# Designs tried in a protein design chat: VH-VL binders against q0aze0. Part 379

Target 1, 268 residues: q0aze0
Amino acid sequence: MKIILVNNRFKENTEKKAQEIAGQLSALNVEVIIDNGLDEPYAGTVDFIMVLGGDGTMLRAARRYGQRAIPVLGVNMGTVGFLSNIEINELAEYLPLILREEYSLEARMMLEVAVFQQQSLLTRVFCLNELLLRSNSPRMLSFALEISGQKLEPYRGDGLIVSTTTGSTAYSLSAGGPIADPQLDAFIVTPVASHIINKRPLVVSPEREISLHLLEEREAIIGIDGQIKMDFGAENRVLIKRAPHPLLMVNLKAKPFFTSIDRSLQRQ
Below, E stands for the ipSAE of ESMFold2; O stands for the ipSAE of OpenDDE; V2 stands for 0.75 times the mean of E and O plus 0.25 times the DockQ between their complexes.

## First folded at step 18 (VH-VL)

Design GG7 (framework fv_bermekimab; at its last look DockQ between E and O 0.83; V2 from the best seeds 0.81)
Fold by OpenDDE, look of step 18:
Structure GG7 (fold): chain C 268 residues (1-268), chain A 123 residues (1-123), chain B 107 residues (1-107)
Amino acid sequence: as target 1 above (268 residues)
Amino acid sequence: QVQLVESGGGVVQPGRSLRLSCTASGFTFSSYGVHWVRQAPGKGLEWVAAISYEGSNTYYAESVKGRFTISRDNSKNILFLQMDSLRLEDTAVYYCAKDRIYYSKAFYGMDVWGQGTLVTFSS
Amino acid sequence: DIQMTQSPSSVSASVGDRVTITCRASQGIKSWLAWYQQKPGKAPKLLIYAASSLQKGVPSRFSGSGSGSDFTLTISSLQPEDFATYYCQQDNYRPLTFGGGTKVEHK
């Protein structure tokens, strides 16, 4: 068995714990790779991914490795979030199950985000939470939303979020989007401070494709999972579709999503 | 520079066929939907046909449906308009134009036009 | 098909004048309206898209407004180079349709 540990390079406690866990796993004849902010994702084959940290670390791990269809376990290290399954102090208890592959998997839809400039692909990213388009100035954006080739009314506002159901409890929620069942595959399209009062978010089938582009020569930015940022102008387009592979999240411990919503949100 | 150049126009007899061509340069032709728009002498603009960037979808004005065929060869950067069963009312300058937005099956205005090619009829 | 009714068909104006052209769609087309300028013997030029978005390089004296069915093109201060024919065009529905045109000519 080969396991990759993904920790937060900016938090020393996660790095130390990764080293400790690596030692323990090595003693059990498990090969371990530690991704402590590697320049490039580890290219070798692995059987299991363990994420040490919070939701941010999970999002990063998902972007780096989610397309490989490898089981990913979130191990919370004292942070608040929705993406961890067990606590770090529980790892010893569940480690035998991990090694015997006695766990269930929950498939979470990811976004495939492609950003273009005049037909040239600038970047293609798979992300777990959301794509954000927002103004880079105090002025509102004017942009086109296209869903499966259908032109909606031009949007005018600060921006727009295209989120997975997993991401529904992230920035989309703050912008007034609905809370969605993570077991449901769908896009959530949430306006950010729309000029039209009460502009409603859209729940869109995962089979459809979404595209955005500016209608005016304005400066905007694209944000992905709150971690990737890039400039976005009139010459750019973003195309969003369901990623070809879901993130396979390991479920060792049952977590009642809906009954824990209030508790989790209050802590954020 | 982005450019479209129409050709193939001329004098034709009613009921005959004519094939117009539009050659694109200076941009990735295969990434854009393209249109034919015509203008009768002294008259306004009339949309004739459009084709998606990959050529899979075609659209026609009712006035030319069943008679005209729009097609494209992306490998050669050429747009075509096959005009069959031509009528006197088809007399016009025919323009080809590219859509503003790339990689879309929807249309978002025409930002580049050719110089046009004239189609007229013999008496 | 969507009928685009453009008014007026012609307008006589002088340099410096404010010129207003209207376009009405037979049904709602959201904001998917374009304005084109055409000079004699030339191909049309795209001025405005999405009802109010000026295209790159178009002078700021041009402006567009409206949504739904009623749209307006305004030239705040007519310049000598602005004498031309203007067309509105919708692409919310297929077939795409143009207005009848408005000729802006010298008074």
Scores: ipSAE 0.874, ipTM 0.932, lowest interface PAE 0.6, mean pLDDT 95
Fold by ESMFold2, look of step 18:
Structure GG7 (fold): chain C 268 residues (1-268), chain A 123 residues (1-123), chain B 107 residues (1-107)
Amino acid sequence: as target 1 above (268 residues)
Amino acid sequence: QVQLVESGGGVVQPGRSLRLSCTASGFTFSSYGVHWVRQAPGKGLEWVAAISYEGSNTYYAESVKGRFTISRDNSKNILFLQMDSLRLEDTAVYYCAKDRIYYSKAFYGMDVWGQGTLVTFSS
Amino acid sequence: DIQMTQSPSSVSASVGDRVTITCRASQGIKSWLAWYQQKPGKAPKLLIYAASSLQKGVPSRFSGSGSGSDFTLTISSLQPEDFATYYCQQDNYRPLTFGGGTKVEHK
């Protein structure tokens, strides 16, 4: 059995715990690859991914490995979030179930984001939470939102968020978007400080293709999962669709989304 | 130099067919939606048809539906308008034009135009 | 189909005049309206898209405004090269439709 342990070198004692867990797994003849963020993603085949940390570490793991259809387990290291399933102090209890593959999987939709300058692809990235378009100057943006070839009234304001249902509790929520059940597949389109008063958040079929471009010269940026940033101007377009593969999240311990929602939001 | 050049116009009899071509150069033709627009002598502009950048969506003015067919060959950078069952009211200069926004299935304005090809009828 | 009505059909003006042309859609088209300029024997030229956004290379004396059903094109100080016919076009709905044109002529 081959497992990737994903941690964040800069989080308190996560490297120490990663080494301890790697030792325990090696003693059980499990091959372990540690991904602490310093090296390129491991390219070989693996059976399982274990994420040691909070939601930010999970977002990086999803971006690196989410398109590979590999089970991913979130192990909480102290801070309650939306993406962990078990606590670190429970890992020994659940380890036999992991090794016997006695768990269920929950699929979480991801975005495929392609950014162009004129006709040339600049980058393609997969993300779990959201794409943000925002102004990078005191002036508001004027931009077009197209959904499967259908043009909405031009947007004017600070920007726009296109999120998954998983991302509905992240930046989208702060901008006034709805909380969505992460078991649904949908885009959530949330305006940021719109000067067009009637612009409401939209919930959109995952089968749609979404695109954005500016209608006049302005300095803007694109943000991805709050972790990647790039400049965006009048010669750019971004195209967004559902990623080919969902993130496959391991469920070892029942953690009902709605029962825990208030508790999880308090820490955010 | 971004350029569109129409050809295939001429003098025909009503009820016959013509095929117009529009050859594109100086830009990535396959990235943009394209249009046919016509103008009868001394009259205003009339939008005729459009086709998306991949060729998957076609749209027509009501006056030409069922008689005209728009198509494109992205490997040769050519836009076509097949005009069947021609009528005297189809007398016009026919322009091709490119849409301004790449990789879109909507239309956002026609920023480059050809100089047109004339279609007229003998009595 | 969306009918686009331009007014006036013609304008007699002198160099330096402020010229305003209006365009009314038969139903709401949001802000998805373009303005074109055409000189005799020539192809049209895009001036403004999305009601108010200037096409690259178009002089700043041209401006557009409006949303919904009512739109204007303004030339703040007419220049000799601005004598031409002007067309509005909606691109919110298919089929796309042009207005009837407004001819701006030298007095």
Scores: ipSAE 0.738, ipTM 0.891, lowest interface PAE 1.2, mean pLDDT 91
ESMFold2 (binder alone), look of step 18: mean pLDDT 93; pTM 0.954

Design GG8 (framework fv_bermekimab; at its last look DockQ between E and O 0.81; V2 from the best seeds 0.79)
Fold by OpenDDE, look of step 18:
Formats: structure tokens, sequence, C-alpha cells
Structure GG8 (fold): chain C 268 residues (1-268), chain A 123 residues (1-123), chain B 107 residues (1-107)
């Protein structure tokens, strides 16, 4: 068995814990790779990914490895979030199950986000939460939303979020989007401070494709999972579709999503 | 520079066929939907046909449906308009134009036009 | 099909004048309207798109407004190079359709 440990390089405690766990796993004849902010994702074949940290670390791990259809376990290290399954102090208890592959998997839809510059692909990213388009100034943006070739009314506002159901409890929620069942595959399109009061968010089939582009000669910003940022201008387009592979999240411990929403949100 | 150049126009007899061509240069032709727009002498603009960037979808004005066929060869950067069963009312300068937005099956205005090619009829 | 009614068909104006051209769609086309300028013997030129949002490279004296079915192109102070024919065009529905045009000519 080969396991990748993904930790947060900016959190020293997660690095130390990764080293400790690596030692324990090595003693059990498990090969371990530690991704402590590697320049490039580990390219070798692995059987399991363990994420040590919070939701941010999970999002990063998902972007780096989610397309490989590898089981990913979130191990919370004292942070608040929705994406961890067990606590770090529970790892010893569940480690035998991990090694015997006695766990369930929950498939979470990811976004495939492609950003273009005059037909040239600037970047393609698979992300777990959302794509954000927002103004880079106090002025509202004017931009086109296209869904499966259908032109909606031009949006005017601070921006727009295209989120997975997993991401529904992230920035989309703060912007007034609905809370979605993470077992449901769908896009959530949430306006950010629309000039139209009570502009409703859209729930869109995962079979459709979404595209955004500006209708003015201004600069905007694209954000992905709150971690990737890039400039976005009139010559750029972003195309969003369902990622070809879901993130396979490991369920070692049952976590009732709907009964835990209030508790989790109150902590944020 | 981005450019479209029409060709193939000329004098034709009613009921005959004519094939127009539009050659694109200076941009990735295969990434854009393209249009034919015509203008009768002293008259306004009339949209004739459009084709998606990959060529899978075609659209026509009612006035030419069943008679005209729009097609493209992305490998050669050429747009075509096959005009069959031509009528006197088809007399016009025919323009080809590219859509403004790339990789879209919708249309968002025509930002580059050719010089046009004239189609007229013999008396 | 969407009918685009453009008015007036022609307008005589002088340099410095304010010129207003209107375009009405037979039904709502959201904001998906383009304005084109065409000079004699030349191909049309895209001026404004999405009613008023896109106006790259167009002098500030040109402005567009409207949504739904009623749209307006305004030239705040007509310049010598602005004498031309202007067309509106919708692309919310297929087939795409143009207005009848407005010729702005010398008084």
Amino acid sequence: as target 1 above (268 residues)
Amino acid sequence: QVQLVESGGGVVQPGRSLRLSCTASGFTFSSYGVHWVRQAPGKGLEWVAAISYEGSNTYYAESVKGRFTISRDNSKNILFLQMDSLRLEDTAVYYCAKDRIYYSKAFYGMDVWGQGTLVTFSS
Amino acid sequence: DIQMTQSPSSVSASVGDRVTITCRASQGIKSWLAWYQQKPGKAPKLLIYAASSLRSGVPSRFSGSGSGSDFTLTISSLQPEDFATYYCQQDNYRPLTFGGGTKVEHK
C-alpha cells in the first residue's frame, strides 16, 4: 500500500503530525509520500490520500489529486469545516480499517474550470467548491452567463459564483445561495450583490455547461476555491462543466450533514 | 490582422446556382461562429445564415431556407455559402462576418466583416 | 421571427447635433442587441453590443441604452465622420434579425 499525506505547509503542527504518521505507517510496511506543498503533485501511483488539516487543505488536495480517482480521507486537526471525516485523535482507531480498505466512499462532484485567453487555454483546474468571478473595483461588472448555449439576461453586480453542492456551504452560502445535499450532483449559480434585488440563485443540471465572459472593457478577478486567483478581462472566457471524475471521499465515520449544519455554521 | 475575404460573386441567371467563399486569416477560424449577411442595392442588412464554430449547427433565414447551404472547412479557414435556385430578390452584396465570442454556440455580435461580394442577375 | 422596428428611417442633422435612434423588438430580447455603423461602399462596423455594455474603441459620444424590447442609440454631438447608416440587430433569437436602418445625413 502507498499513501500520500497532504498537510498544510503553513501549519507546523500538521507537518509534524505528517512526519509522525509517516513513521507509523512505515513501521507497518506502508510506503508514504508527504506532500508538504510540493511544487508539483506527486506523479506516482498511490492507493490512498490522507489530508491533515482543515477544509482549505482538503480543497488543495482535491485540486491536486482529485482527478485520479483515489480515496481521500479528511483528518481534522482542530479546525472548523465540512470536509473532514475524522479527528486526528481518532486516526489510531481507524488506521486498521484504512489499511484493510474497510470503508465507504462518497462521490463528490467537482468542477472542471477552463480559463481561456483568445482561444488559448490559460489554465484548467478541477476544484471541489466553486469558481468566483468578481469585480476588481467598486464598480459593478457586466457579464454574460451562458448555460448550454442559452443566453441569460446579462448579469450586473459585483460578481457570480458557480459552485458544486459541496461548495454550497462555502462562499455561495455567504452570498445567499441555497444549502445543497452534498450527495446531489448539481451546479449552484449564485449572484454576488446583483443590481437586481432578490436575484435568485440557479440550480443547474450537472449535464450542462456554463460559460462566463465580460461585456465590458474592464478587469475582473477569477477565484477558485478561495485559493487560486487570476486576472480576468474582456478577452477571457471561463468554461465550466462537471469534472469527468468525482472526488472519492472516504467515510470511516458517519457524519449526518443536515443535523450538523447549524453547529458547523455557528462555528464559522 | 484579422481579415475575412469573400469571393465567388458574379452575374448569374435565375434558377441557377452559385457558391460563395469566405477566407479567414489572422485569427483562429475554427473557434468562432460565422455568418453570412447580405445587402440588396440601396437596402438594409439582412441576416442570411450562420454556422457554429465546429460546424455542427447551421441556421438560416426563412427567405433562404431550403435553397442556401452554409458550410465551413476549418482546416482551410474557409466559409462557404452554396446558393441554389437563385431568385432575383437574392441580388445583394454578400458579407461574411465572424462572431465576437469564441467557443460559443450562441451569438454575441459580429465584430469583423469582409468587404463583400456582389451577386447580380443577367437580364 | 423577431421584427426589429427602427426609427427614424432617416434623420437630417448638423455637426454638433444630438441624434437619437430607436429600435423596438416585437418581443423581449433581454439586452442582446447590437448597433452597427455602415458608411457608403463599406462593410458594417460593430459599435455597441449588449445595449450599452460593450463599446470598445467607440467614441464616448456614442451611447446605447435599453432592455427588453426598447433600445436607443444616442450620438451626443454629431461629428463629420458620423454621417452614416446605423442598424440595430438582435441575436437573442434565431433567426438573427436587423432593423431597417437609420440614415444620418447632412442637413
Scores: ipSAE 0.874, ipTM 0.932, lowest interface PAE 0.6, mean pLDDT 94
Fold by ESMFold2, look of step 18:
Structure GG8 (fold): chain C 268 residues (1-268), chain A 123 residues (1-123), chain B 107 residues (1-107)
Amino acid sequence: as target 1 above (268 residues)
Amino acid sequence: QVQLVESGGGVVQPGRSLRLSCTASGFTFSSYGVHWVRQAPGKGLEWVAAISYEGSNTYYAESVKGRFTISRDNSKNILFLQMDSLRLEDTAVYYCAKDRIYYSKAFYGMDVWGQGTLVTFSS
Amino acid sequence: DIQMTQSPSSVSASVGDRVTITCRASQGIKSWLAWYQQKPGKAPKLLIYAASSLRSGVPSRFSGSGSGSDFTLTISSLQPEDFATYYCQQDNYRPLTFGGGTKVEHK
């Protein structure tokens, strides 16, 4: 059995704890790869991914490994979030179940984001929460949103968020989007400081294709999960689809989304 | 640099067919939707037909629906208009035009036009 | 089909004048309206798309405004090269439709 431990090396306890857990697993003849963010993603075959930390560490793991259809367990290390399943002090209790593969999986939709300059693909990235298009200057953006070949009224404002249902509790929420059940597959399209009256958030079928381009020359950026930034200008387009594979989240401990929602939001 | 050149116009008789061609150069033809637009002598512009960048979606003005067929050959950078059951009111200069936005099945404005090819009737 | 009504059908003006052309759609087309300029014997040229966005290289004396059903093209200070016929076109619905044109001519 081969496991990746994902941690954030700049939080001292996560690095030390990752080494402790690796030692425990090695004593049980489990091969362990530590991914602390310094190296390229591990390229070899892996059976399980354990994320030590909060939602930000899970987002990085999802971008690195989410398309591999590998079970991913979130282990909370002190910050209550939306993406952890068990607490670090419970890991020993659940470790035998992990090794015997006695757990269920919850699928979480991801986005596939393709950015073009003219007709050439610049990059393709996968994300768990959202794509943000935002102005990179004091000037507002004017931009077009197309959903499966259908043109909406042009947007004018600071930007736009295209999120998954998992991302509905992240930046989309702060911009006025709805909280969505993460078991739903959908896009949530949330304007950021729109100056166009009647621009409400939209909930859109995951089978749609979404594209964006600027209607005026402006400096803009695309943000991915609040962790990746790319310049975006008048010659760019971005195309957004449901990713081929969802993130497969491990359920070991009952953690019902709706029972915990107020507590998780109060920490924001 | 970016150019569209129409050909195939001429003088026709009632009941005849024509095929117009539009050859593209200086840009990636297969990335863009393309249009046919016509203008009768002394009259305004009339949109005729359009085809999506991959060729899967076609659209027609009501005045030509069922008689005209738009198609494209992306390997040769050519747009076609097959014009059947021609009528006197089809007399016009026919322009081809490129849509401005790549990889879209919607239309956002025609930013490059050819110089047109004339279709007329003789009596 | 969406009918596009331009007015006036012609306007007589001098160099330096402000010229305003209107375009009305028979139903709402959002802001998806384009303006084209055409000189005799030439193909049309795109000036403005999405109601108010100037195509690269179009002089700033041209401006577009409006949304919904009512749109305006304004030339703030007419130049000799601006004597031409101007067309609006909606591209929100298929089939796409042009207005009847407005000829801007020498006084």
Scores: ipSAE 0.689, ipTM 0.874, lowest interface PAE 1.6, mean pLDDT 91
ESMFold2 (binder alone), look of step 18: mean pLDDT 93; pTM 0.952

Design GG9 (framework fv_bermekimab; at its last look DockQ between E and O 0.91; V2 from the best seeds 0.83)
Fold by ESMFold2-Fast, scan of step 19:
Structure GG9 (fold): chain C 268 residues (1-268), chain A 123 residues (1-123), chain B 107 residues (1-107)
Amino acid sequence: as target 1 above (268 residues)
Amino acid sequence: QVQLVESGGGVVQPGRSLRLSCTASGFTFSSYGVHWVRQAPGKGLEWVAAISYEGSNTYYAESVKGRFTISRDNSKNILFLQMDSLRLEDTAVYYCAKDRIYYSKAFYGMDVWGQGTLVTFSS
Amino acid sequence: DIQMTQSPSSVSASVGDRVTITCRASQGIKSWLAWYQQKPGKAPKLLIYAASKLQSGVPSRFSGSGSGSDFTLTISSLQPEDFATYYCQQDNYRPLTFGGGTKVEHK
């Protein structure tokens, strides 16, 4: 068995804890690869991915490894987030189940995002939550939203979010998008500070293709899962599809989605 | 320099066939949808046909549907219009035109046009 | 098919005049309308796309407005090079359709 431990190098004591867990796994004849975010993703075959940290660390793990159809377990080391399943102090209890492959998997859709400059592919990335297009100046954007070859009325405002159902509780929620059951596959398209009355969030089939481009030159950026940031101008175009593989999240412990939503909304 | 050049026009007899070509240069032809637009002498513009950037989708005006076939060869940067069962009403200058936006299945305006090629009939 | 009706068919104008051309779609086309300029013996030139967006290199005296079914092209101060025929064209529905054209000619 080979396991990748994904940790956040910049959080206090996470490297020490990762090394401690790696030692425990090695004692059980498990090969361990530590990914602290500094190097390229591990290219070899892997049986399991254990993410030590919060939701941000899980988003990075999903971007790096989510398309490989490998079980991914979120292990929280502090306050529970939406994407972790167990607490660090519970890991010893659940480790035998992990090693015997006695767990269920929950599939979470991902986005495939291709960014072009003129006709050239600039980058192709996968993400778990969302793509954000936003203005990077005091001027509002004017842009085209195309869904499977159908043009909507041009958008005017500060930007747009194209989200997965998992991302419905992230930036899309803050921008007024609906809360979606992450068991469903759908794109959620949420305007950011639209100056056009009645521009509502859209829920779109995951089989559709979404594309965005600016209708006039403006300073804009695109953001992916809040972790990748790129300039976006009138010569750029972004194409969004459902990724070929969902993220396979390990479910060892019941984590009721709607109960988690209620707690989060009470604190906001 | 971004350019489209039509060829293949000429004098034809009613009921015959003619194939027009449009050669593209100065841009990545395979990334854009392209159009055929015609104009009869002294008359207005009439959209004839379009083809998606990959060649999978074709679209026609009602007046030419079933008689004209649009196609493209992305390896040679050439757009074609095969015109069958030609009628006197098909007399026109035929322009090819590039759509503005790459990798789109929709159309956003025609920003580059060829010089046109004349199709006319012998009396 | 979407019918595009332009008015007027022709307008006589002098240099410095404000010229307004209208285009009406037979049903709603959102803002997906383009305007083209054509001079005798030449190919059309794109002036405006998405009803109101000026194509690169087109002088600022040209402007477009409207949405839905009613659209306007305005030339704020006509120049000698602007005597030409102008066409609207919708790209919201297939087949694409052009208006009949408006000829801007010397008084």
Scores: ipSAE 0.824, ipTM 0.920, lowest interface PAE 0.8, mean pLDDT 91
Fold by OpenDDE, look of step 18:
Structure GG9 (fold): chain C 268 residues (1-268), chain A 123 residues (1-123), chain B 107 residues (1-107)
Amino acid sequence: as target 1 above (268 residues)
Amino acid sequence: QVQLVESGGGVVQPGRSLRLSCTASGFTFSSYGVHWVRQAPGKGLEWVAAISYEGSNTYYAESVKGRFTISRDNSKNILFLQMDSLRLEDTAVYYCAKDRIYYSKAFYGMDVWGQGTLVTFSS
Amino acid sequence: DIQMTQSPSSVSASVGDRVTITCRASQGIKSWLAWYQQKPGKAPKLLIYAASKLQSGVPSRFSGSGSGSDFTLTISSLQPEDFATYYCQQDNYRPLTFGGGTKVEHK
């Protein structure tokens, strides 16, 4: 068995714990790779991914490795979030199950985000939470939204979020989007400070494609999972579709999503 | 320089066929939907047909449906309009035009036009 | 099909005049309306897209407004080079359809 540990390079406690866990796993004849902010994702094959940290670390791990269809376990290290399954102090208890592959998997839809500039692909990213388009100035954006080739009314506002159901409890929620069942595959399209009061978010089938582009020369930015940022102008387009592979999240411990939603949100 | 150049127009007899061509240069032709628009002498503009950037979807005005066929060869940067069963009312200057937005199956205005090619009929 | 009714069919104006052209769609087309300018013997030129967005390179004296079914093209101060025929076009529905055109002539 080969396991990759993904920790937060900016948090020393996660790095130390990764080293400790690596030692323990090595003693059990498990090969371990530690991704402590590697320049490039580890290219070798692995059987299991363990994420040490919070939701941010999970999002990063998902972007780096989610397309490989490898089980990913979130191990919370004292942070508040929705993406961890067990606590770090529980790892010893569940480690035998991990090694015997006695766990269930929950498939979470990811976004495939492609950003273009005059037909050239600038970047293609798989992400777990959302794509954000927003103004980089005090002025509102004017942009076109296409869903499966259908043109909606031009949007005017600060921006737009295209989120997975997993991401529904992230920035989309703050912008007034609905809370969605993570077991449901769907896009959530949430306006950010729309010029139209009470502009409603859209729930869109995962089979459809979404595209955005500005209708005038304005300074805007694209944000992905709150971690990737890039400039977005009139010559750019973003195409969003369901990623070809879901993130396979390991479920060792039952977590009642809806009964714990209030508690989790209050802590954020 | 972005350019579209129509060709193939001329004098034709009613009921006959004619094939127009539009050659694109100065931009990535395969990335844009393209249109045919015609204008009868002294009359207004009439949309004729459109084809998606990859050529998988075609659209026609009712007046030409079943008679005209729009197609494209992206490898050669050429747009075609096959006109069959031509009628006197098809007399017009035929323009090809590119859509404003790339990689879209929707249309957002035509920002580049050719000079047009005239189709007329013999008496 | 969407019918586009353009008014007036012609307008006589002088340099410096404010010129207004209207276009009405037979049903709602959101904001997906374009305006074109055409001079004799020339191909049309895109002026406005998405009802109110000025195409690159087009003078600011041109402006578009409206949404739904009623749209307006305005030339704030007519210039000598603006004498031409103007067309509206909806691109919300297929088939795409043009208005009948408005000829702006010398008074």
Scores: ipSAE 0.876, ipTM 0.937, lowest interface PAE 0.6, mean pLDDT 95
Fold by ESMFold2, look of step 18:
Structure GG9 (fold): chain C 268 residues (1-268), chain A 123 residues (1-123), chain B 107 residues (1-107)
Amino acid sequence: as target 1 above (268 residues)
Amino acid sequence: QVQLVESGGGVVQPGRSLRLSCTASGFTFSSYGVHWVRQAPGKGLEWVAAISYEGSNTYYAESVKGRFTISRDNSKNILFLQMDSLRLEDTAVYYCAKDRIYYSKAFYGMDVWGQGTLVTFSS
Amino acid sequence: DIQMTQSPSSVSASVGDRVTITCRASQGIKSWLAWYQQKPGKAPKLLIYAASKLQSGVPSRFSGSGSGSDFTLTISSLQPEDFATYYCQQDNYRPLTFGGGTKVEHK
């Protein structure tokens, strides 16, 4: 059995804990690859991914490994988030179940984001939470939103968020978007409105294709999961689709989304 | 230089067929939606048809639906208009035009036009 | 199909005049309206897209305004090269539709 152990090298307790867990797994004849973010993603075959940390570490793991159909377990190291399943102090209890593959999986939709400059593909990335388009200057953006060849009224404002349902509790929520059940597949399109834009958030079928482009020259940024940023101008377009594969999240411990929603939001 | 050049116009009799071509150069033809627009002598512009950049979506004015077929060959950078069951009211200069936005299935304005090809009828 | 009504059909003007052309859609088309200029014997030229956005290379004396159903093209100070016919076109709905045109000519 081969496991990737994802941690955040900038948190001293997660690196120490990752080494401890790697030692425990090695003692059980499990091969462990540690991914602390320094190297390229491990390219070889693995059976399981364990994420030590909070939602941010899970986002990185999802971008690196989410398209590979590998079970991913979130292990909370302190602050309660939306993407962990068990606590670090419970890991010993659940390790036998992990090794015997006695768990269920929950599929979480991901976005496929393609950014172009003058018809050339600049990058293709996958994300779990959202794409953000925002102004990179004091000036408001004027931009077009197209959904499967249908043009909405041009937007004017600070930007726009295109989110998965998993991302509905992240930046989309702060911008006024709805909380969505992460078991649903959908896009949530949330305006970032500071200039009285009379636009409501949209919930859109995951089968749609979404695209954005600026209607005039302005400095803008595309942000991915709050962790990747790219310059965006009038020569660029971004295309957004449902990613080919969902993130396969491991469910070892029942963690009812709706029972805990208020508590999770207050801690976030 | 971004360029569109129409060809295939001529004098025809009602009920006959004609095929117009539009050859594109100086830009990535396969990235853009393209249009046919016509203008009868001394009259205004009339949008005729459009096709998406990959060729999967076609749209027609009601006046030509069922008689005209728009198509494209992205490997040769050519747009076509097959005109069947021609009528006297189809007399016009036919322009091809490029949409301004790449990789879109919607249309945002026609920023490059050809010089047109004339279709007329003999009396 | 969306009917686009332009007015006036023609206008006589002098160099330096302010010229205003209107375009009305039979249904709301949001801000998805374009303006084109055409001189005799030549292909049309895009001036304005998305109701108010100036195409590259078009002089700033041209401006567009409006949304919904009512739109205006303004030439703030007519120049000799601006004598031409002007067309609006909606691109919100398919099929796309042009207005009937407005000819701007010498007094």
Scores: ipSAE 0.725, ipTM 0.891, lowest interface PAE 1.3, mean pLDDT 91
ESMFold2 (binder alone), look of step 18: mean pLDDT 93; pTM 0.953

